VHH binders against NAD-dependent protein deacetylase sir-2.4 (sir-2.4). Designs and how they scored, part 5

Target 1, 292 residues: NAD-dependent protein deacetylase sir-2.4 (sir-2.4), of Caenorhabditis elegans (q95q89)
Amino acid sequence: MTSVYESLLSDYPDKGVIGKPEIRDTETEIIEKLRTLYNHFVQAKQTGKPIFVLIGAGVSTGSKLPDFRGKQGVWTLQAEGKHAEGVDFQVARPGVSHKSILALHKAGYIKTIITQNVDGLDRKVGIPVEDLIEVHGNLFLEVCQSCFSEYVREEIVMSVGLCPTGRNCEGNKRTGRSCRGKLRDATLDWDTEISLNHLDRIRKAWKQTSHLLCIGTSLEIIPMGSLPLDAKSKGIKTTTINYQETAHEKIVETAIHADVKLILYSLCNALGVNVDLGDDLPDEVPIPLKIS

## First folded at step 1 (VHH)

Design b7 (framework vhh_7xy4_2)
Fold by ESMFold2-Fast, scan of step 1:
Structure b7 (fold): chain B 292 residues (1-292), chain A 129 residues (1-129)
Amino acid sequence: as target 1 above (292 residues)
Amino acid sequence: QLQLVESGGGLVQPGGSLRLSCAASGFTFSSYAMAWVRQPHGKGLEYIATISGSGGSTYYSDSVKGRFTISRDNAKNTLYLQMNSLKPEDTAMYYCARDQGSAPTYMKYSGPTSDFDYKGQGTQVTVSS
């Protein structure tokens, strides 16, 4: 549950801008904007410069987890003395949005994916760890402080801020090397620094991409919220998908105000990319971009 | 009471160096990203550099990258700006600022205007022959 995560975080009053009104693009506006995004995806594959993706909490709303700054978001409701409703993190499963992103990655349209979400769903859906940057960590992950071996748990780790969990490293199973290191949580608190390894991977991704796609994020927390500014400085255009106005609406090429899973699933359909939905079904049919 | 006190400014010739200091008090210094911003006479505030709470991450405006170095000593509650290869266009009032923004605190400001929750009284840097 998201209430558990919020209770683990230190007391920090500045949550960024919360509770902005939702904007809903008309079908005509969606088709026009989605056509622009589709063209970027086609060009990215043709030029060998795949789409660079930033994921926020809006991608996980289809998994019955609340976002943070939307009208029913965790921080928005907390400011009103209320609690957001959602499933426990342990029972949440990847939804249509996660499966669509995975399909686009497998098809070569997307390469590096940064997720701000701590729910672990981007890893659970099967995005390769070499292409996934869990920039704020993962509630299901413990890391050895000495050898950096990762332990994926079935239940959430009950701390944040890279704190010792009381468990010891079992040694690196891949190398067979014994280790006496202590395990820590992998989830950032408000003032925890992003790892230099993650920052280096982000810098390298900029040299390999043609377009930035920000999905389900208000862009309110730094430094990830500033990626559209970095893109602009590099001559790279940005598309955002979010119901609320983002912090950088005025400088992005295309701001799509629509349901995240609708846009992602429609994009997959337009590109001829098959999405393995399992038991999940989208709420709406895909929007066609072209007559043929 | 929050307080930021800048020092180290002065008159220097082009190509010279200066080291600015900012003494912080009244808050847990290591818990906040800190910045240096400047204001040339008759112009708006210009962002120069930001440093994370631990000092592990730094960000610089393009105008000073490679010439200026931001650093901090959390044991002494002090922020520093080492300024090398100074140019006449670096002439400005320099302010130490506490970041108001949300965490994680790495790259808060890349523009000329800062929206800091607290700023000191400044220290004047003049670069002329």
Scores: ipSAE 0.005, ipTM 0.226, lowest interface PAE 10.7, mean pLDDT 80

Design b8 (framework vhh_7xy4_2)
Fold by ESMFold2-Fast, scan of step 1:
Structure b8 (fold): chain B 292 residues (1-292), chain A 122 residues (1-122)
Amino acid sequence: as target 1 above (292 residues)
Amino acid sequence: QLQLVESGGGLVQPGGSLRLSCAASGFTFSDYAMAWVRQPHGKGLEYIATISRSGGSTYYSDSVKGRFTISRDNAKNTLYLQMNSLKPEDTAMYYCARGYDSKLWSGEFDYKGQGTQVTVSS
């Protein structure tokens, strides 16, 4: 079993550092680091400067999707002549991590969320689009080239690189005439530039930010992988949550090497934030750590 | 002392190729995204390409996409720019730059080298 997404991307030989060993912090180390993160969340609420969040593929591993650079990641296995195992994007559902991030957003601790993931799960869980930047796009999304109307599909769009899909816009112009614009995919290829609108939204988010939280990302892909450097230049401290050593461990305040869903769910529990898990995830609900 | 020293420029005919190098010293090269920027005579500075710390991600200006390739060798503290299908409008002084804030925010670089001249003419 393999992801279709990798087959749509251009043939780029250099996909970043892959296959780094996993680091697992002890429970004592996790609790100490989580207390520091908890204090930043409390401060963010008190000062009205929310946490700025960057999401990578590690957030979606709880949804049975592979990451890209972990030991069982897409690029790591491809380098070995193998295919990553996981469910199809069409059957993946938001997990505890996505639901915890949504709960923290609803509670006012988090505002702007950048996701590098193309799986659409951050949108599906219910994060408002005005606060969500799908910086690498969304495999389920088509966009009109003329009016920029978005079309959320049930199946993945079978192209990347902002290419025409062969479908036409179904909307009307302000004059009441059909738009007749052509639809394109919304997913970036390796050489596709990030939209100026997304870059502008990110620039504006920094002005209201007290702390950067990077979740489930190796920070190997620019320009998003450079966000901790941007934070440092602005006097903003960064926390990372990732099993593998990230690119910026020595410049971040806190690097937590632990299961993303455990850390996020434990943080929600410590803050008194209710996470709506439903009945769909009985075997994936972590036991929260006590940080007080 | 932080230093970036470019080399490999020269005179080349339209359609030709050049490979630029930049030797970095005085800092941990593998900790920084790097960029190539250029300045044509009498014009402003133009961004060309950026590369991540590991070399795994690259971004190009539309004017050079498909013709230029940025790469790096962290073991040698060296940045490269492979330039193919050169055009007269590629004539400029080429600088390597250390991209602390990356081009993401403003295109500002915290340091650039002395430059190497590329001239594309018959």
Scores: ipSAE 0.000, ipTM 0.196, lowest interface PAE 18.1, mean pLDDT 81

Design b9 (framework vhh_7xy4_2)
Fold by ESMFold2-Fast, scan of step 1:
Structure b9 (fold): chain B 292 residues (1-292), chain A 123 residues (1-123)
Amino acid sequence: as target 1 above (292 residues)
Amino acid sequence: QLQLVESGGGLVQPGGSLRLSCAASGFTFSSYAMAWVRQPHGKGLEYIATISGSGGRTYYSDSVKGRFTISRDNAKNTLYLQMNSLKPEDTAMYYCAKYGPLRSWYGYEFDYKGQGTQVTVSS
């Protein structure tokens, strides 16, 4: 349950701006903005410089998980003395948005994906770990402190802040040698430093990037919320998809105020990219918008 | 004033069963997720199970999954823990706990926990 994750985090008052009004673009506005985004995707494939993607909690709302800063978000309701409702993290499944992002990655339009979400859904949908940066961690992972072997769990790890979990390593998965190291959680607390490996991968991704796409994030938490500023310094334009005004609305090229799954699924349809919805269909599959 | 009053603990033999109850008052019970936590003598607090405000979602620690069942009756403002196949290592003081969004940041996951009820599993 989502209340378990927020209860594991340490005391931290600065959660960014919460509860902003939702903005809903008209269908005509959405189609015009989608054409701009479509052109960036076409150019990315033509030039061999893929789209760099930042994912926030809005991508997982189609998986029945609440976001954090929307009208029914975790921090928004917490500030009102209320509790956000959703499914348990163990019950959540990848939705249309996750599957669309995977399809765009498989088709070569997207390469590096940063997810701020700890729900593990971006990994579960099948995005290759070499292209996925779980920048705030993953509630389903334990990592050996000594050999760095990863253990994917069926249930959430009830710890954050890279702390020992009480389990021991079963052996170095890379070398096959014995290892008796202690396992730790893989999820950042508010004051936990982002790994140097993740920061290096982000730095390298900029060199091959034609466009930044920020999906379902308010951009309120640094350093990831500052990616549009980094893009601008490099001459790279940004598109955001979010119902609420983001922290960087004034500097982005295109701000789409619409349902994330609608935009991503419509984009796949326009590009001729097949989205594998699988045998266990997501609860909400949008009718794609035509951008002809 | 918020109150959580646990009951149903006692002495039971290994393999036995107990049902714990928690009577809640002083807040809108159905609006909050609730948990059972336990503390063995001389040890730290250990998480056992969580249930959402509506009762539609539950989560269990590995040590009790398949043996314990958390449930709630929102009409009666009561939380339950059905404990089956009890083991000596289940011996602890058991607490009913309320998740508190405004206070979850103050070093504990919970706004409040009750007085507790002792469970002893021994021959």
Scores: ipSAE 0.000, ipTM 0.113, lowest interface PAE 18.5, mean pLDDT 80

Design c1 (framework vhh_5c3l_4)
Fold by ESMFold2-Fast, scan of step 1:
Structure c1 (fold): chain B 292 residues (1-292), chain A 122 residues (1-122)
Amino acid sequence: as target 1 above (292 residues)
Amino acid sequence: QVQLQESGGGLVQPGGSLRLSCAASGFTFSSYAMSWVRQAPGKGLEVVSDISGSGGSTTYADSVKGRFTISRDNAKNTLYLQMNSLKPEDTAVYYCAKGPSWTKYSGTYDYRGPGTQVTVSS
């Protein structure tokens, strides 16, 4: 057991397709596909219709967390009676991919970001909460059942399914008024419904976007795995970045089979967007795009 | 082989009612969420309603809330849509759609039937 999260979830057999072979695009293929993606980013900023982003577990592999359905993924290894390698959620920190997404958001290329990850890294890197939809929740959050004030913890909340944690509200964070509500976890179990607030925010985001970018997700879990179908119904094209073939690869405009941090960092460099990496070093040098 | 076949469409007056049926085969019906999806003339696809495999959870588009009811009979492998207080804007081809193995949310399906025409006209 390397992930505490898997042990908190209820038994659920329908985890989607696992263990698909990895596809690795050649450098020539990557450059061609990355140029197409670059053009969408340029158009998004020019038209004021930013890129809509869906994040999956592959974005956090650079933070030493396992994915779920890759060859060394949590569900893949569980099906084989094995355990995935990784660090505790408390030790994980935002990586090059998270920092690249933040830089693209700050530069106005990306606006609404849906993350399927419960690791809290998208929030920790500094993506504004008004633009971030933690659709499956966040292991580091407790929420007051009465006033909906959020509490960011340093350690994971050892509960899922929106259940009481045993802690009490310390007062409404926005108004400063006394509240004696009970706190609950913020992380969904398999049978927990996605909040209507999150669904409304997604509905509104579709009206303001020109392109859907799905990063590091196999698209096997609904409802978020079906976003490319929603995009198609609205005349919006989708790009995916994932080593494994996704559930909807046949309907997307561009499927990039490469390391997500390489593609995102290369895209930032091509756009002239500075990424604040601090002490982090990218594993690969950015792929130079020759733009005329 | 997944097969979905809709029936019950037709011409109806504004304010009238219709019940659509979808016969499903080729998969374990009770294990999958099901949806009704429609396409009006000159418009894109709209998910009208979803129902979980057990029938315990349902969702509806704002345009049909309070007027349409989705239901299923797992013993008969049949999905239903009861449409009341029909309006001219409900005119569309209605498709029965199968969700993936996971159980709900509007817009999620991997197969749909050939569709049945519903026309609401005076």
Scores: ipSAE 0.000, ipTM 0.139, lowest interface PAE 17.3, mean pLDDT 80

Design c10 (framework vhh_5c3l_4)
Fold by ESMFold2-Fast, scan of step 1:
Structure c10 (fold): chain B 292 residues (1-292), chain A 123 residues (1-123)
Amino acid sequence: as target 1 above (292 residues)
Amino acid sequence: QVQLQESGGGLVQPGGSLRLSCAASGFTFSSYYMSWVRQAPGKGLEVVSDISRSGGSTTYADSVKGRFTISRDNAKNTLYLQMNSLKPEDTAVYYCATGFYPSLRYSGSYDYRGPGTQVTVSS
């Protein structure tokens, strides 16, 4: 249950603005905005400065997981005394949005990807770990607090806050090195600081990018919600894709209010990028918009 | 920038005691797990001890359990290692280490390790 994650988090009253109305751009508005985004992708490839991506919960709604602040989001419904509907994290699979992002990464349009999602789907779809920053952690991950070896589990780790799980490190399984360290979860609680390694990788990504793309995030949680402000300070323009008005709508170049998978799949189609949909059902695949 | 600076090493006789300190700067010290790692002459790195963010959870290598105590002062951004009943085999360079890495790591926190402090246990 997605409700399991919310039950593991400590009590924190300031969850940002929840339950904003959805905005739905017309097809004409979407095509115009998507053309602008398409031009940024073409420029990124030409200049060797790939797109920098921030992912939020809206990317995983196509995987039947609820978002947090949308009309049917986890925090929105919790405030009303209700529970969000969705599949368990163990059952969720990467969707068209994840597969489209992977395809754009493989084609060289995207390099560094920050995900705020703890569902592990960005890693599961095959985004290389060297280019993926799981900034809030991963519910399927345990880490040795001494040697930092990672253990990817089939079931979610039942704690957050970088707390000991009660298990011991087995050492490096490939090299045979022993380690007696304790394992901890890899998922942040509200008061957990982002790792220095992640902050350093984000700092380096800014030096090699031409555009920030924020996908399926309300930008309500700091520090990741402030990335558009960081972009502006560096002369880098931002595009957002989200049904709800984001916290930084006024400072972004382009705000697309539309279905995330539709925009990403349409962008891939327009760029001539093949998306490996694997065993996805035909009714899960959007019909791409014509940009021309 | 991240900086870790160890101090308190020196020459001590078997059965003696030393207290190592590590001054941390350039990051939010209270938010990170911290470790003491050592390297004896001609040997690889050994993780000696680690401590959780609050200090509520600690671990020790079997070789030092019962003799060493790790602690931290988050108000002073300082990590400590109290070493009692020292043995000649404890002779090593001792490093303060920190950092969570999103990818597999087998060498500990190489990029976020101090320059080390020498501990020599001999008559």
Scores: ipSAE 0.000, ipTM 0.133, lowest interface PAE 16.6, mean pLDDT 81

Design c11 (framework vhh_5c3l_4)
Fold by ESMFold2-Fast, scan of step 1:
Structure c11 (fold): chain B 292 residues (1-292), chain A 122 residues (1-122)
Amino acid sequence: as target 1 above (292 residues)
Amino acid sequence: QVQLQESGGGLVQPGGSLRLSCAASGFTFSSYAMSWVRQAPGKGLEVVSDISGSGGSTTYADSVKGRFTISRDNAKNTLYLQMNSLKPEDTAVYYCARELWSGYDYFPSDYRGPGTQVTVSS
């Protein structure tokens, strides 16, 4: 099957700006901007204030999933009466970008990671759930409405909007007693509010943050798209990595218009961070850029 | 209609303790993060502490860490601030506030109470 996520969402016309032209920084421009980002990572490690990360759909393009607002994105093609091509969510695997983010997290450079992606790949790659905020949910996740036990499924849950799935809790209750509560999906629809627990974790993360890094996101959807404004109000600088101009290009310190995979893998290489690439990569390992 | 009402303020000696309470009504209390905000004479607003809807997460201003404890009782729709080892610099009007993340400001509060005066003096 093809991606079905867009068919599960309610009809909502205000999807943000779509189909902006791609900007491609020269190698010289990339190296200069990457040197600035490298310095923020070094500073984060030295001060014990890690990098705060926001992930968008551009991180998963290496996994052969379409983004939403790029030239071949889901909403862009929908506006043209077309359908985006990609692999089924059940066969998508973490790519070089996901594995690079995990490596930076394991090395202590990154702590709190917000993902806007519902593909579950940030969880699948091994980012600890206590440091991962799946702010729009996860298509593979069901949650008990009574005891909040999570069930990770092999196939996608075929609903969004925190709706009952028709399944019952399998008796896993946090108090050690059986539960027969009803299960719901864990994926937000357009009008679903972000959980207060997630908002609290984001607020707490700001106190321990030296820099905001927004990766593969157009920043078009609030409230997550407004994180660079929050950073600026706190005196925290932002770097973006995206081929398209983001909604907040004018207020960020550094906007890198380049391949997400190239930038993240080059950063790992420059920091001396080993990336465990494993078997069955869906994308090719880039040749890292030298910034010395 | 959202209502927040603080109590428990008063005059206390340096090194003493006070417990502030905030009674909330007109909304689902457990669904909102809550904060304590203060304003000292001639100074701006300072967020002292905040607490998640469940009570599972708390933060504190550096000025009060180790001395103040925020808590909530969702069954009673009540927010608390336990203030220990009080200093003259803690003298301020203390406000209970309901939080709404705005994306523009660190102090995203859509409603606050009328405040309660805390005076730390010999």
Scores: ipSAE 0.000, ipTM 0.143, lowest interface PAE 16.4, mean pLDDT 81

Design c12 (framework vhh_5c3l_4)
Fold by ESMFold2-Fast, scan of step 1:
Formats: C-alpha cells, structure tokens, sequence
Structure c12 (fold): chain B 292 residues (1-292), chain A 123 residues (1-123)
C-alpha cells in the first residue's frame, strides 16, 4: 500500500496540477511519434551521446503501483478523501518498462537515468547505481550520515526527510574502514533539499546528452519538472511519454500519449534490443517500425 | 583528475588563529565526508576533525575540541578548518582528506588526500 508513504510525508498543500484527463494518441499518431524517437536513439548511438532519461510514477504502474496525479493517482484520490489501490512496495517487482529501460542502458543507448520514484524498482531491476540518480530517494535505503555507506533493506525504512533511524553504521562499505556514524533514511520529504551530489551529476550528464526522454511523469514538481527547459536552453530536444498533458508539452519536440510499456517495448524491438523478461510474457504486441 | 589542495598554513604565535581551506576538484565533493588530519614532526597521524557530506554532523579530537571548527561549502567544493587559541602542540602538517576514519594509520587509507600544509605555532 502506497498509503504508508503518504502517511510518512509532511502535510503539503501544493502537490502540483492533479487529475488532468487522459489523452490517447491514435495508432497512426503513435507510429509517427515513435519513429521520431527511434531516430533520436539511432543518432545517440552514432554520435556517442546517449539519451538522458527522467522517470516518473507512470513507469511503475505496470508493477501495480498507482501514479500520483492521474485519474486513479495517489494525490488525486487524496483530494477526494479516498486512498489509491495498489500492492505493497515490498511485493512490487520491476515490470516490462523497467526491464526495457535496463535493456536500452545495457545496449548503450541510455546512460544517466533520473528516477523520481521512491519505490526502489529502478535499482532492483539492475540499473547500475553510478548511472542511476534516485533524486527523491529510496524507501528501502538507509545511509550513514558520516561515510555515506548505503544499507539496502528488505522492508521500507519507515521515515522520510533524512531523519535518524536509531541504527549505527557498521563500517564504511566503500573503503572498509571503521565508522560509528548514525544511519538516516534516504527518502526526501516535501521540504527536503535535493542533494548537491545529484545536481552535480545531472549537470555533468548534460555534456554528453543528445536527447532528453521523460517517461511517465507529469513534470509538475520542480526542479526535475524543469528539465525540458534546461534541455531547450542547451539545444537538446525532448520527448515525453505520458497519458496526461505534461507541464511542458508545448515546448517539447514530441509528446506521446500512450502506455509507457507499449512505447518502450516497441522501441526496443525496433532497435533490435533484447529485453530480458525472464519467465514473464509481455501483455503488448510491439508496434512495427520501418528498419533504418 | 582528482585534486585536494590545502592553503592558509603558516607561522603563528601561541594564542593566535589560522583558517585552513581545502579546494576540491575532479570528484563529487558533496558525496564525501571530509577530514582534517595532522602529523606532527616524528609523531603518527591524528584525525583532528571530520564532517559529514551535508555538514550536519561534525566530530573533533579531544585535543582540539572547543578551539577548532570544521565547516564546508558544497557549492564552492571547499572544506575549512578554523583554528583558534593555537598551542605549540598544534604544530604539524595538516592534510585535507576525503572519507571518514576514526583512527588512521596512513593517509593512503583515505579515498583522496591533499599534499598538506604546514602549521607552525612558535614564538
């Protein structure tokens, strides 16, 4: 239940625009837009400048977790005095969308990935931590306040706002040296500042970026919601994939209103990228594109 | 290229003050706990002070507690050590080091370190 995360957060009145209607592109519109995105992926590989990715809650809906601002979203239902339906974070597993993003990363099309999700699924699917920026944190993570050793837990930490958990560091995991620091949660509250480390990594990622891809995010929360503006200032074009109109849809090159899973899986198939689904079967048939 | 560069050392009279600075480059400074470590002539290393990545937590050796203040500016990638009420016993080479270690036997145990700056407290 996502209600656990809701209960840990401070009261905050400004959750951005919620409850926008869903837009569904026609198959012809999807094919046209997906071809434009495909061309950016091909260009990224040819130039050695990978795609920069921003992930929002729409990537995790395939894992049976609700989004925040959609029709059945957490904040949308909260405004109506209701609670969103979904599985517990501890039983949620990476879906086809996560596995597709991992496959595109392994194939060298994508490098730096920012996730706004606190569900830990982007880390769980196997995206390397050196390329993953969990910008709002991870509910399963404790961090030493002194040496930054990370402790991945089986259960959620039960606090947010970078607060002490009552546990002590077991030693610096990077260096193996002794440390008696205090552990804290890794998940941001509404008024928690984003890490300067994360902001620095984002700044550096732009220098090697050919295209920005925003997946399953409304772009309502700053500063991450402003990434398409940052891209435009650098001459970099943006594609969004989201059922709802995003905050910056009118300045992006391509806005795809379709199921995230369908678009990502179709893109992998068009690029000849194998997605390791294990024993899982995809619900979607990929949209065929012309080979180039 | 990773670099830590200390500055602000020198000769000072007992009871005087010095402010050491350490400029960091080539790594993500805000990811690292930082330490000031000193080595007096013919003595072992002493961890003087450390500071967490955010600056919210600091520790001090008993020998300097109440006299020295460690601080950091993550926007400028700079670590500081304000040294007040200096004593002849504070005479040492002071090193800026990335990482946390309660007791160090070697500077090589830190992830990164500077070349050091000499502080001499003498009349």
Amino acid sequence: as target 1 above (292 residues)
Amino acid sequence: QVQLQESGGGLVQPGGSLRLSCAASGFTFSDYAMSWVRQAPGKGLEVVSDISYSGDSTTYADSVKGRFTISRDNAKNTLYLQMNSLKPEDTAVYYCAAGWLEYGTSLDEYDYRGPGTQVTVSS
Scores: ipSAE 0.000, ipTM 0.148, lowest interface PAE 15.6, mean pLDDT 81

Design c13 (framework vhh_5c3l_4)
Fold by ESMFold2-Fast, scan of step 1:
Structure c13 (fold): chain B 292 residues (1-292), chain A 123 residues (1-123)
Amino acid sequence: as target 1 above (292 residues)
Amino acid sequence: QVQLQESGGGLVQPGGSLRLSCAASGFTFSSYAMSWVRQAPGKGLEVVSDISGSGGSTTYADSVKGRFTISRDNAKNTLYLQMNSLKPEDTAVYYCAKSQYYDILTGYYLDYRGPGTQVTVSS
């Protein structure tokens, strides 16, 4: 039941470039680019400057959620006069990509993670909220307007745009006191600015970053899509992982055109980082990277 | 450098038509959404229309919906605005606009706009 969010997405005015052809790097190209990315991760660990990560919809395709601008994306099909199958956020579970990002975070290679996804999967996989910036919000969250206590729900909240949900605050989680505040959804509409608290966290992390990793995002939506331009001006190098050419590909150091879960899982394997897959298995064998 | 140059403005009578053009250079035109923005005398900026990089999606302000059509030719790096059934209220300087990026340090959007082209609807 995603009708409210689907309506919001359909009405979004700046969808950017959609429906670009998929590019598939050769095995040789993938290995070379993955080695470059591996070297950045090793350098980040050695210098104490963790990788800064930006996540887009392509990370969640392994969780059976469509992206927006890919060949079978929501906006691509809309532009062709076709209707995409409904997005079922309540069934979605973290996949190999989410679990690999968590493993890299736990190992100290990644710290600050911005997700543009509202599916809640980055939080659900276990990324600490102190290091996770859900910049467009989370469909499963309600927030008290008075005390800012967060309520994680089992079902999606049936409103967007930071509107009252009709529920009342159950008390401050820290003190247990009755708050009496009104709850609102946590999902931003296209007119809602990113919170000042999120921007301050981004600015602090940005100053300590030597490498930006953009995963599964076309980089079409401002302000987050413009991060590679800011990175370039400040001497920060960018790697992108996306099947489609991104908006800023000419200025990035490395553009990897391959499956997100394959690249992330292969990177974990090369770094000797254990990924807890539970009952979820990758469709492909990790690419072996000779480091010796 | 990003460069945007508008043309096609002028004086027209109510009910008339004009076609504005914007020549773009210094960036990969097809990779960016573009907008037409106007400023009427004594008023603030109004976004009248935008178009995705591919041209597949368009949006219009209620004030111009059904009368204006935005389009682009990515092979020519040119943005267009076809304006029909013009009203005196459409009198404004029209700007071709591209958002450059959001500056993380200052918290402001950095927009590139052309110098503008004057549209006057008067009898």
Scores: ipSAE 0.005, ipTM 0.200, lowest interface PAE 10.9, mean pLDDT 78

Design c14 (framework vhh_5c3l_4)
Fold by ESMFold2-Fast, scan of step 1:
Structure c14 (fold): chain B 292 residues (1-292), chain A 122 residues (1-122)
Amino acid sequence: as target 1 above (292 residues)
Amino acid sequence: QVQLQESGGGLVQPGGSLRLSCAASGFTFSSYEMSWVRQAPGKGLEVVSDISSSGSTITYADSVKGRFTISRDNAKNTLYLQMNSLKPEDTAVYYCARVGYSYGLPEYFDYRGPGTQVTVSS
């Protein structure tokens, strides 16, 4: 359950703006905005400068997990003395949005993906770890403090803040000696610094980027929420997909107010990218995009 | 500001030798494990060699064992790679890298230099 993650976090009063009204673009508005986004994807493939992606909690709502700042979000309901409903993180599975992002990555349109989500779903869907930055960590990971070996668990690691879990590394050092390093959780608390390695990977990704796409995030929490400002300073345009107005909506090129999975699946369809959905049925029929 | 700057790359004939240097600044060099990493055209990153903060523990990739020697001078904040018996397969961009803690990354780097090109051909 989401309340487990909430209970592990330290108290932090400034969670950004919560509970903004939802905006719903008309089909005509969606088609116009999606055409602009489609053109950026085509250019990214042609120029070899892929789309840089930032993922927020809105991507995982199709996996029956609540977001944080939406109308039924975790922080929004907490401010009202209520609790968000959803499935446990342990039973959540990648949805249409995750599968669409993977398909776009496999097709070469997307390269570097930052996820703010701790649910582990971006990793579970099969996005390669060399292209995935789990910037706030992953509730299912323990990491050795000495050798950095990762241990993927079936159940949530019950701590945050990069704290020792009480387990020891079972691996060997490069020297062939037993590591015996202490394992820690891989999930950030509010006061935990983002890894310098993650920040360096983000810095390097900008040099090979044609466009920033922010999906299902309110952009309320720094430093990730400030990526559209970084993009603007570098002459790179941003598209956002979110029902609520984001913190930087007025400076982005295109703000799409629609269901994340609808937009991503429609984009895949327009690009001729096959999405492996298995037995999953998309919630919406793809919006047809006609190239003029 | 952490800065790593490689030098010493160039064109060399098979069987030849080169010595790479890396000048480090902006951090306490003597406190960090350091690595040499390379990337051949069309290939991924390969960790060539690692050296502990004191210099007492050293490892090499199987592809370079017996031919390459890593060393460091903590007083000069400099990392070295002596490359002997060079082969065409050693052609790559060579990066100096600081080994820091970072999760979700296969290379264990928190910083690397811009790289220096080594080309082994006749």
Scores: ipSAE 0.000, ipTM 0.103, lowest interface PAE 18.5, mean pLDDT 80

